# Designs tried in a protein design chat: miniprotein binders against b1l550. Part 124

Target 1, 279 residues: b1l550
Amino acid sequence: MRLPEELLERARDIHSEAPSHRIKLDRVGSFGLKVPVEFKGFLLLAEADVWVSLPEGRRGVDLSRQVEAIYELSNPPKDPFSLCREAAISLLEKLNYADSSGVSIRFDAPLQDGESLKYYGVEISSIASDEIINKIRVEILGMTACPCTAELIRAYKSSEIAATHTQRSLGILEVSTKAEHPDPDKLASIIERAMSSPLRTYTKRPDEGGLVIRSLSNARLAEDVVREMIHLFLEEFGHLPEDTHILAAVRSMESVHMHDIYAERSFSLDEIRKEISSH

## First folded at step 10 (miniprotein)

Design s6j
Fold by ESMFold2-Fast, scan of step 10:
Parts: sequence; structure tokens; C-alpha cells
Structure s6j (fold): chain B 279 residues (1-279), chain A 94 residues (1-94)
Amino acid sequence: as target 1 above (279 residues)
Amino acid sequence: GEIRVTVEIEKDGKYIRFEYTFTSPEELELELKEIELIIRMAGADRIRITVEASSEEEAERLADEFRELAERLGYDEIEVTREGNRFTVEAERE
């Protein structure tokens, strides 16, 4: 059902009215929008949030203008990075009362895995004000193997080939920068290389044995994985502006415990460079 | 009762698949509108929408709504098939 336009013309403009309390709001918008995007040759259905700041003297935001901003730019589907940045800028143009705007886009990114595909999580955002800040978070599952249990078993059996428990671990890299979004495939690659081994979508028993042996020969604590992720990140992305902020984290779903192990480090590039250069 | 809707979209040989599960009339109305917008924006050459509900009558009603949606979006060839309480609407453009 669509309301007659005559009624809309006679209705009060609620959004432009003064609020009951003169309080500024940081983010007001439309969350959970479904948006098609084109990513590296794939047409994907992404989930988007769009928002703006609301000044203390205005009761509400124009939600329909927010939806228009992202949907106009998503037809035809385009890459999610350009869509994110352009929509954030468009929001400020369309809603002149706002001091800042933001857009977040989430999707599962395909990654080639032999003759099949596997997926990793991507969330990107752009926040616009007098400057634009771009943020990307990549999450991918991998495998870790416990070096402590491996050492105990090696000592017990006097064997150089360790046996230990293996488990799924979630690797996380998040980057916030004034530069363009880092390539998520490169971030996913960093995470997988830091793990004991990557996970596969499909494998036969001989291939499963190989995956397990790879994990056992490269046993790593969650703490080891985080440090390796940071090292590999600096090799690939150390050229980013010095005020770039990074979060590196691992959540290990320990197979011999009822709880998970979690390790993380947040840092700016200028901070980590000073730390590493100290002797 | 639970209603499941699976939407598959094809554009230039690329595919998108997504699912909805909803339990209230308000959810139904909003999700149907969003599905329409997604299909329109994707410029899909072919679509396949599968509806599964707790009753055959409810599934048939929803399938009819999706058939009407495909007609409004300008699809030339529309086919509806039934298997129990599961209805599939397939549509494509010339």
C-alpha cells in the first residue's frame, strides 16, 4: 500500500522539528540493507549499513535519502570498495545537516581452493567528514597445532615426529587507514601463511593426512600466529601512512579444552616501527 | 509457522544465492520489497525463487506473489512448479 501524496504534503515534517532533548547523536541510519556487489568477477549479495551524524537541534534523519544514496550507486553492481567510499561521500552531499557519514559493507569473499571455492569474511567501511577513513576487517579459518603437547609426546616417545592436538583457529586482521582499502585477498593470504596450515573445502583421506602432517610440522601457539601475522603484514603493507591502525588477532578453538584461547595486538604503524627498532 | 524463501539470481553467468526465514506478516512485507530491489539492481537475466511454508496454501499464495513480482520486473518466461508445500518460480528475460 502507498499513501496518497496529498496526505504527505499536508503532514508535519517530523525530521526537521526540534527534538525533546538537544542531544547530538553519532550514528543514525539504515542498517542491514541487502546490496549486490561485484567482487573480483563474482556477483555477490552483500549486507550494508549506512549512517550519518545527527545535530542536537534536529529530531530525525531522512532515511529514504540514505537508502537512495547507496542504491543509486549500486546500479549496476560495482566493486564494494568504490561503493563504500562513494556512498559515504554522497550521504554528506544529500544530508547537509550531517557532520559525518559512514557506510559498512559485509560479504563472504570467494577464494580459489583447488577446483572448488572456499570463503572468508570481509567487512569494509568508509567514514567521511573533512577526510575519509577506510577500514577493512578480514576473518579466515585455518588450522593450528599445539607445540606444548607436541613436545611432551616427542619427549615421551623419543620421536622427532611430534603428535599433538589440532584445532580450527580464526585469524583476524583489521586495518584503519586514510589510504585506500588494502586488498582483502592479500590480508587473507597473510593470515593463512601465519597459521599451521590452511583449511580445505574438500579433501580425500590421503590429502587429509598431508594437511595434518603440515600442521604438526608447523605447530604454533595463538601468540605465535599473531606475531607472525604482524611480521608478514609489515612486509606487505609497511608503506601505508604512519597513523594507520591495525588489529591482529587469533581465536583458537582448542580441541582439548571446553574454552577458546584468544590473542590480539592493536597498534599504529608509527608505534610498531619504534618498538621493533629498539634493541 | 516458519516460511523459508530461497532466491537465486543469475547475471552474465554469475550467480547469487540467499535465503530468508520469517515468521511474521511485517517481516514478510519488508523482505518481499527488499528482494524486489535486489533483483532490480542486479539486472538479473534469470531468477529462481523457492518458497517453502508449513502449509501448501501459504506456500502457493507466496509463490503467486513472486510470480507477480517477476511479471512486474519484466521477465518474459515465467514457470511455476510445485512439489508438496514447496513452490519454485523460475523467470528469465529474452
Scores: ipSAE 0.000, ipTM 0.303, lowest interface PAE 15.1, mean pLDDT 80

Design s6k
Fold by ESMFold2-Fast, scan of step 10:
Structure s6k (fold): chain B 279 residues (1-279), chain A 94 residues (1-94)
Amino acid sequence: as target 1 above (279 residues)
Amino acid sequence: GEIRVTVEIEKDGKYIRFEYTFTSPEELELLLKEIELIIRMAGADRIRITVEASSEEEAERLADEFRELAERLGYDEIEVTREGNRFTVEAERE
């Protein structure tokens, strides 16, 4: 059902009225919007949040203008990075009372791996004010194997063949930069290469056996994986601006414990280079 | 016994092909959800799913599951073909 235009014209403008309390709000907007995007040849249904800052003297935001900003740019579907940046800019243009705007777009990215297709999580955002900050977070599951347990079993059995427990681990890379969003496929690749082995969706048993053997031969602590992720990130993306901020993290779902192991490092490119080159 | 499923999807002339092998009902439930997600997310115009099992009865049951999946996803033309213990479900929308 649609309300008559005449009714909308006669109603008082609630949003422009003074609020009950003169308090600024940091983010006000439409959350959980479904938007079509084109990603590397796929048409995907992404989920988007759009918001603006609200000054202390204004009661509300124009929610319909927020939705217009993103949907005008999403028809026809376009790449989510351009959509994110352009929508954030458009929000500031359409809602001139705002000091800042933001857009986040989340989707599961398809990744072709041999004959298999798998998905990894992507969340991108653009926050606009007097400058634009672009953020991207990539999460992908992989496999790790414990080197400590392997060494204990080897010593106990007096054997050169190591055996240990394996578990799923979630790798996380988050990048915040004034440059364009990094390619998420490259971030996912970095995470998988840092793991004991990647996970594949519903592979044949011979392929599964190979992944398990690879994991056992490449046993890594969560701490080892985070350090390797940082090393690989610097090789691939060390060209980004020095004030680029990165979060590298691993959450290991330990098969022999009731709890997870978590390892994390946040840094700027300037900070990490000075740390690595220090004597 | 062991069951093999081959899935092919097409969108705007682009193809994705992948293959699964499984032995348990729990694996089948996860497989059906995964395939549904892939088809929905890709917005596939055409799909082809081939099922091969150790028995005709088992393969036919699984082919029915994939035929129902194609129906739920709104495909206009669905064809199921059989060759022994191998069934192929082909579906497309105009």
Scores: ipSAE 0.000, ipTM 0.131, lowest interface PAE 17.3, mean pLDDT 79

Design s6l
Fold by ESMFold2-Fast, scan of step 10:
Structure s6l (fold): chain B 279 residues (1-279), chain A 94 residues (1-94)
Amino acid sequence: as target 1 above (279 residues)
Amino acid sequence: GEIRVTVEIEKDGKYIRFEYTFTSPEELELALKEIELIIEMAGADRIRITVEASSEEEAERLADEFRELAERLGYDEIEVTREGNRFTVEAERE
């Protein structure tokens, strides 16, 4: 539903009025917009948030101009990285009172899985001010297994039962950089390689058994997975600017508990290189 | 009654251990199929299956089922040991 133009003209211009308290706000905007995007040959319906900074002397933001900024650039659908960057820049041009702007676009990215597809989560952002900062977050499910009990000889004469189990784990890589957005497929690959085993959309019974065995022979703690993700990230993306910030995290959905195990590390490339350079 | 099954397998010096607990015939059938697939896919040189049943009569019946499982998987040397409501099936091949 759209309000009539005549009705809008009769209303007071609330947005341009002085606020009750002269406080700057960091992010004010339209959240949860549905926008079509083209991603690696697929047409996807993405969800977008757009925002700007609001100065201390202004009561509100021009929401119509925010929606205009992204929708003008989303028809016809284009790749979400270009859309994100261009819309953030357009927001600053259209809303001259703002010191900064941002756009976030989230969608489920298709990934080839044999003859089928599986999906992983992607959220990209661009924040524009005196410079532009690009951010990407990738989330993908994999499998982890508790460290295998190497106590088979002890068990040979024992009535005690040791548990070895597998569980779904969510791997997370988030990158903030002044360079272009990293390729999300490469980030997803890093996460899956760090896990005990990737998950599959479809498996036959023999393949399913093999997946379980593979997971158990490659048992890893959430802490192990985070460290491996960081190692693999540095091999693939160590060329990014030194002030690039990364978050690596794993949430293990323990099959024998009602709660999760969580491990994370945030760092800049400069920081982590100094830390690991010690011999 | 509750039944507990521990499966231990070895291949090229690598060891894997699984544990199952079940109370229904349906759960038992699923566990047996899963155990068979796991052992087959691992290509295990040696297996050891320990079962603690709810009664001696149940242990005797299940011991036969697990012995047949090892035979179907092609193990050459199969030994079954029973003590009360617990039994162990040990199997080895080249």
Scores: ipSAE 0.000, ipTM 0.094, lowest interface PAE 21.8, mean pLDDT 77

Design s6m
Fold by ESMFold2-Fast, scan of step 10:
Structure s6m (fold): chain B 279 residues (1-279), chain A 94 residues (1-94)
Amino acid sequence: as target 1 above (279 residues)
Amino acid sequence: GEIRVTVEIEKDGKYIRFEYTFTSPEELELALKEIELIILMAGADRIRITVEASSEEEAERLADEFRELAERLGYDEIEVTREGNRFTVEAERE
């Protein structure tokens, strides 16, 4: 049963009261909500965070309004990009005391891999205020091979085919833009093409040998992979607004060390084009 | 004792499956709210919730809570079946 109407009429609205301290909060909301979404023909269980800014004079936010906003837009399940953007706008409309709102949605995206599926990580967000900023982060595992060890072994053995250690590397592309979210499959493709080779869900011995040979023939430092990701990104997404901000990064899980190697570069499209043009 | 709950939902021939493991009443209450929200938001045509516990009484009680959840969400056909200390709640709407 619902609460009696008389109790609802008598209850104090705690959230609209003055707080103990007049301090603005940047993000207040519901974090870790499980939300079904449709992504490229798949029904997936995603995790969502929803928030708004809280002004210095208000004690709390309307959490029920946050749930209402995402619920109304999630039934039936829809693509996570539209959900993210529309929910952020809806939150700002429903909670008029807020200066800004945001929605973040995380899921593992399936990618066809021969007769199998493999998965890569996607996190998207939309932050609404006087404008809307859309952000997407894609993470996918690939393989890298060390060119330093390859060159040493090549010199030692006088061979054209270098032997070296290989390792899993996590490629990361993050894009923040006033335009719509870039296609995550295209971002994942950029990352995989920048690596020494992609990883597979299942390989037979001949296919496994082919991946290793490809990696050895295309040995790359983490620094090389980041530069290649940026180059490929500009070819595919150079049409985005000039103030689009990108983070490109690689975390190499070095098979010969107890620690990882990390390389990154953040930039705006305007900044990187000027840099490349000067060289 | 450890309690395991498997939730399967279907919408237009597509399926989502996820599992919960509980060791406290607080975890159970949170999971019930999450399950309710997921089913409601998905607009699921069919749901199947399987409960396993070391105690038959606890598994039966929890299965009854999920049956009541399905009723609250407006499912037309609800069936509860038992196999040992495992209870399955299946619900459909037209």
Scores: ipSAE 0.000, ipTM 0.245, lowest interface PAE 18.7, mean pLDDT 80

Design s6n
Fold by ESMFold2-Fast, scan of step 10:
Structure s6n (fold): chain B 279 residues (1-279), chain A 94 residues (1-94)
Amino acid sequence: as target 1 above (279 residues)
Amino acid sequence: GEIRVTVEIEKDGRYIRFEYTFTSPEELELALKEIELIIRMAGADRIRITVEASSEEEAERLADEFRELAERLGYDEIEVTREGNRFTVEAERE
């Protein structure tokens, strides 16, 4: 059955009504949307969240308008960074009761690995208010080797080549800035260079031996990897605004323990420069 | 209280000694796994593990755990000796 026009005309706008409790909500929106994006020549299916702030005097947000905004901007598919920024601005302009808007987009980024591809995790966001803050988080697996066990075995065997345990470690770099998003490939490269060695999708026996030997000769604690990631980040991205905020972290899946080891440091560029100069 | 574990390992006349001091069961669990890995990787011919604790019962329990470790690692001769709150586990493979 069709609804009569008179009934539609009498229908109240539920979302514009006053709520039963006058409480502001920080994030209200559509989460888990599937959105096609183009990333460095690849067509990928990304997952997106879109939201706005909701004032204390308004019952709900217009979810249909949020979904339409991002889909209109994603056809044809475009790079996820432009999509993220443009959608956040569009949401804030279209939903004038909101004080802020945000968009996050998550995908697995392909990275050339010899004759094959490997993937690393990327999550980007843009939060719009009277300014725009861009955030990017890159996660990539690498390998670490224990220096403590290596040194003990080297001393015991009187050998130039240390023996020790190795494990997969997840490196994390997150950057929040008023400038444009940093290049995720460069962030992934920083993480991999800070590790004992990178991981490969496909490796022949001679290449595997080389990676293992490299890892053993470059043994690093999770704490060492975090410090090296920060050092390498400052060399590559030290030109970003001083209020840029960075999180550097490593989760080591220790092969000899029932649990993971985790190390992290959060800082602004201004903060870390003062800390380094005081020592 | 304080628990002290001294680990001595020998291979082809070379000798390494190291010591752990800890106050929590979690620290102990981590140390046990590291000790097992070091012994296994070193291929030690002979090991000597000394445990000192504030209680005889606690030291004996931990010494039994190291004795079981030596058995799992395939040592042929295992001897446990006691002097008060101090237990020593000596193991050798032929």
Scores: ipSAE 0.000, ipTM 0.096, lowest interface PAE 24.8, mean pLDDT 79

Design s6o
Fold by ESMFold2-Fast, scan of step 10:
Structure s6o (fold): chain B 279 residues (1-279), chain A 94 residues (1-94)
Amino acid sequence: as target 1 above (279 residues)
Amino acid sequence: GEIRVTVEIEKDGKYIRFEYTFTSPEELELALKDIELIIRMAGADRIRITVEASSEEEAERLADEFRELAERLGYDEIEVTREGNRFTVEAERE
């Protein structure tokens, strides 16, 4: 049911009124919207947050206008990167009292895994003001194996076959840049290559044995994985602007402990290049 | 008790499928607005919604609600099939 147009025309616009307290708000918007997107040939259900800044002299934002804006841009479904950037720009154009706008879109991305598909997490953002800052976060599960235990067993038994405990590990790469969003499949690939082995959506018994043997042959500490991710990132994306900011992290769900191990490093491209050249 | 909803939408030969599990009819009623918005935003040519309710009485009531949702979305060919506590709504345009 909709209100009659004449009644709506006569209603007071409370959002344009002065607030009870003259305080600026950094983000005001619609959070947790469900939005279909088209990603690499797939129609996916994504979750979106949309916001703008609110000046100290204005009581509220037009939330329905925000929802209408993203709806118009997402019908028909389009790629989430273009949607993110275009929606952030559109919000600033339509809501002229705002100093900044932002859009964040989250979804599970399909990745070809032999004859099946597996999924990894993607979150992208675009924040618009005098310039646009694009941010992407990729999370994917893999496997790690402890090299310390493997070496101790090899030394003790004089064995050619290492034995050690293995565990699931979550790899994380987050990039913030003035350039276009990096390809999430390439970020996911970097994470998987840095780990002892990737995880599969489905494996048969013989394939499971092979996966375990691979991880044992390529044992890595959480610290090793983070350093390798940074190395591989620089090889693939070292051409990005010098002020590009990166977070590389891994969370290892230790099979012999009740707690997790976590390792991370955040840096700008300018920062890391100077560090590598001095060490 | 538990209510399971599977929503499948098709546009230009491409498909989206998502699933919900609800613990009460009241929780589902709130989610109906989100489901409606998702389908509307996708501009779907065809939809299929399958619901497994906790009872036959609940399934009958919900089948009517989902039929009305398809009508509000502008679908002109709507088929509802029921079997015990399960029903499926299939809808398409022209």
Scores: ipSAE 0.000, ipTM 0.231, lowest interface PAE 18.7, mean pLDDT 78

Design s6p
Fold by ESMFold2-Fast, scan of step 10:
Structure s6p (fold): chain B 279 residues (1-279), chain A 94 residues (1-94)
Amino acid sequence: as target 1 above (279 residues)
Amino acid sequence: GEIRVTVELEKDGKYIRFEYTFTSPEELELALKEIELIIRMLGADRIRITVEASSEEEAERLADEFRELAERLGYDEIEVTREGNRFTVEAERE
């Protein structure tokens, strides 16, 4: 059938018309697209956002071209990092009115832990202009145990065994760099190692006891976890460009409070090295 | 959600499941195109699409569209089953 093409030829090109107000828009695109990706041997259904800048003299963007571009680049499914970078670059090449483009891809990443799988959150983006900036955010749940309550209970009971409340804590590492995206499994590992103990999708009763004992023996404040994450990050990723920007954060879902505790630090590699080396 | 569509795809023993809930005809048309693109991209060897709506006629109409899609994509074993206002289209490629 050729009727749709004939109708489109006769219709107004709304996107190329002058807008009601001559105002530039920073991001215009297709948000919430379902895109299959291949991640470390797993076939996953990711959610993608695709956008470009829109100049003040143009009414709209070619949304159908954006959708077609990302689906063409994802057939067959490929790793989400290459897809993110290639799609952002392709959009700037294809849509000549745009000054910048971006692609964001979100998915739950499988992580092998013992004999079971667990999942952590990954969001990656690539923003292209005169340069390309790659961003990755990893979020994973772990366990923390309160050292303050442990000390109070020890004082009260005169016991050598620490007893305290435990809670789920969300660890966050976000990296923005001109280099390639860091390996999210390594970022997730850094977060888990900084926690009092990791969480599991499935545990048998004996294994559960071991995780609790580990957590109690390794009691940490949210502030302690953030500092440890930064220390471990520098050990693993200190080789990245000096202008790489990092956010390390912890949100502790306090089991004895109606509210959460939050601690964070943002820094560039240049900044943190000078701080650590200062006298 | 007035209309719910559940899509289950299998490729080389790996499974993907996702859902749509439609509140407007415009959302439905966009979702149908997206579903088709995903199926084509994956080259799924088995598909199972379940459509549930408040109207039996609406659910049957949508199921028929997915049956036609499976035929166009070259699936050779296509089955449509009904349980009230719920229709399931199953298709497999040999």
Scores: ipSAE 0.000, ipTM 0.386, lowest interface PAE 12.3, mean pLDDT 81

Design s6q
Fold by ESMFold2-Fast, scan of step 10:
Structure s6q (fold): chain B 279 residues (1-279), chain A 94 residues (1-94)
Amino acid sequence: as target 1 above (279 residues)
Amino acid sequence: GEIRVTVEFEKDGKYIRFEYTFTSPEELELALKEIELIIRMAGADRIRITVEASSEEEAERLADEFRELAERLGYDEIEVTREGNRFTVEAERE
């Protein structure tokens, strides 16, 4: 039942009231919003989360103003990086009781793969306070091949060609920086180059043979892939501010186990440069 | 068609699993020789070889080859079980 407008206008403002307990909340907002974005010539349907901090003395957040902030900036669709940053700033302007705001946008990014397309995962965030922190996470599947098994077979002269188990591996690069978001296509490229072989959307038998041979010739542990990802990242993005934080990780869906193998390293650019210069 | 062979073995508390995918008879013959060598090198006390093929007849033939392989490797207890197009050869020595 719809209430008369006079009663709605005289209703209590619940959100501005004191809460049951005077506790600050770090993130309160609208999660799982569907938002169209323009990404490198493609119109994609992205999923967005928007939030603000809530002070100890305020019961609730005006959710309608959060949706308004992202809606106004998403029509017409624009690039997800500008949308993310501009919406985070707009949230602080519209909700003046908040100390911080954030926006996350997730989508599957198309990547040209010969005459076809493949997709990789992208999540970008902007967190606004007295400064803006931009975060990007890229996840892409590749192939790894076990060097230990390959060497075992070769050592015993079973064949002129080593055979080993191969598995799908998920490569992850996450970057948090005060600079602009890194190009996700470049992050995806770094991950794929660090793998034994990239995965393809479509392969003919000759191409499949080539991928298998490439994987066997370039056998790598998850630990090897993480180190190579870091090396390639520093070559491409070493110019970012020294307080830039990076997570490099690989989750290998090991065919030789019922469980996954996981390797990661978190670091700042300042930290990793000092470590490398000591060797 | 595609043939999938999973080789699992255990020695001194260490468990190792290998997976092979074959599309040609030549590739299969090479892999059988490599599987034999790996098992011999590992000195495995228990092995499990699972074969899955596009046809039941093909999977059964390969399971028989792996049963014979287990016999040649000196395993005393050999059991072959079937579930559709999937055959499992389990072997153990004292």
Scores: ipSAE 0.000, ipTM 0.090, lowest interface PAE 23.9, mean pLDDT 77

Design s6r
Fold by ESMFold2-Fast, scan of step 10:
Structure s6r (fold): chain B 279 residues (1-279), chain A 94 residues (1-94)
Amino acid sequence: as target 1 above (279 residues)
Amino acid sequence: GEIRVTVEIEKDGKYIRFEETFTSPEELELYLKEIELIIRMAGADRIRITVEASSEEEAERLADEFRELAERLGYDEIEVTREGNRFTVEAERE
C-alpha cells in the first residue's frame, strides 16, 4: 500500500538532524543495485554500489538521490568505466554535504575460450573528491603445480618430468590510479601468463593432456606467481603515473592440505622501481 | 516454500539472463521494482520471466504480477504460458 504523500508535511527530516554521536562516516550509500552495462559488445547485468562521505554533523544520507544518479546515467546501458566516473561525479553534485563519493561496479567478464566463453571477475570503481581516482580489481582462476613435490618425486624416481600435486589458484590484480582504468582483459592475461597454466571451460582429451603437461613442466609456488605478475604488470603498465598503487595476490587452494596458501604484495610504481633499482 | 524467478532480457541482439530465489512472496515484491528498473534501463525489446513456486496457485498469482509489469512497461505482445507449477511471461515490443 502507498502511504499518503501529505505525511511528508508532518514528518521530521531525520537525515538533516544532528546525530547521537558527532562521528564522520567514510562511506554511506546504496549497495547491491542491479545495473545493465555494455562491455566489449556484451550486454551484462552488473552489481553496483554507490556511496558518499557523511559529515559528523549530519545524521543521514538521501539514499533515493544516490539511486537516481546511477540509474539516470545507465539508460541506455553504457560501458562500466564511463558509468563509474560519471555517476561518482553526479553523486557529489547532487549531495552537496559530501566531500567525496564513489561508485563500484562488479560483473563477470566474458573471455573467448575456443568455441565457448570463460569468465573472470571484474570490479571497477571511481572515487571522486577534488580529484578522481580509478580502481580496478581482476580475479581469475588458473592452475599451479608444486615444484617442491616435483623435485622430490624426480629425485626418488629419476624421471625427466616428476609427478606433483596441482590445484586451482586464484590470481588477483588490483590497480588504483589517477589515469584511466587499465584494460581488464590485459590484467587477466597477465594473471594467466604468470600461472603454471590457464583453466579452460571445455577441453578435448588432447587439449586437456596438454594443459596438465604444461602445468607440470611449469611448476610455480604462489610466491613465484605473485612475482611474475608484478614483473609482467611493469612491462605492460609501467607508464602509468608514479603514484599508481597495485595489489598483486594469489590464493592457492592446495589439493594436499585442508587450508589455502596466500601470497600478496602491495606497492606504488615509485616504490617498486626504487626497490628493483637498489640491489 | 521456495520461489524461483528467471529473467531474460534482449536488446538489439544482446542478451542478459539472471535467476533469483525467494522464500516468500513479500521478498519477491520488494525485488519487483528493481527488476522493473533493470528492464526499463536496458530498453529491452523482448523479455521472458519465468516463475516457479511450490503451488500452481502461487505461481499463477506471481505470474500475473509480472504480466501487469510488462503492461506497465509498454509491451505490446504479452503471452503467459504454464508448465505445471512454472509460469512464463513473454513480452515484446512491435
Scores: ipSAE 0.014, ipTM 0.514, lowest interface PAE 8.7, mean pLDDT 83

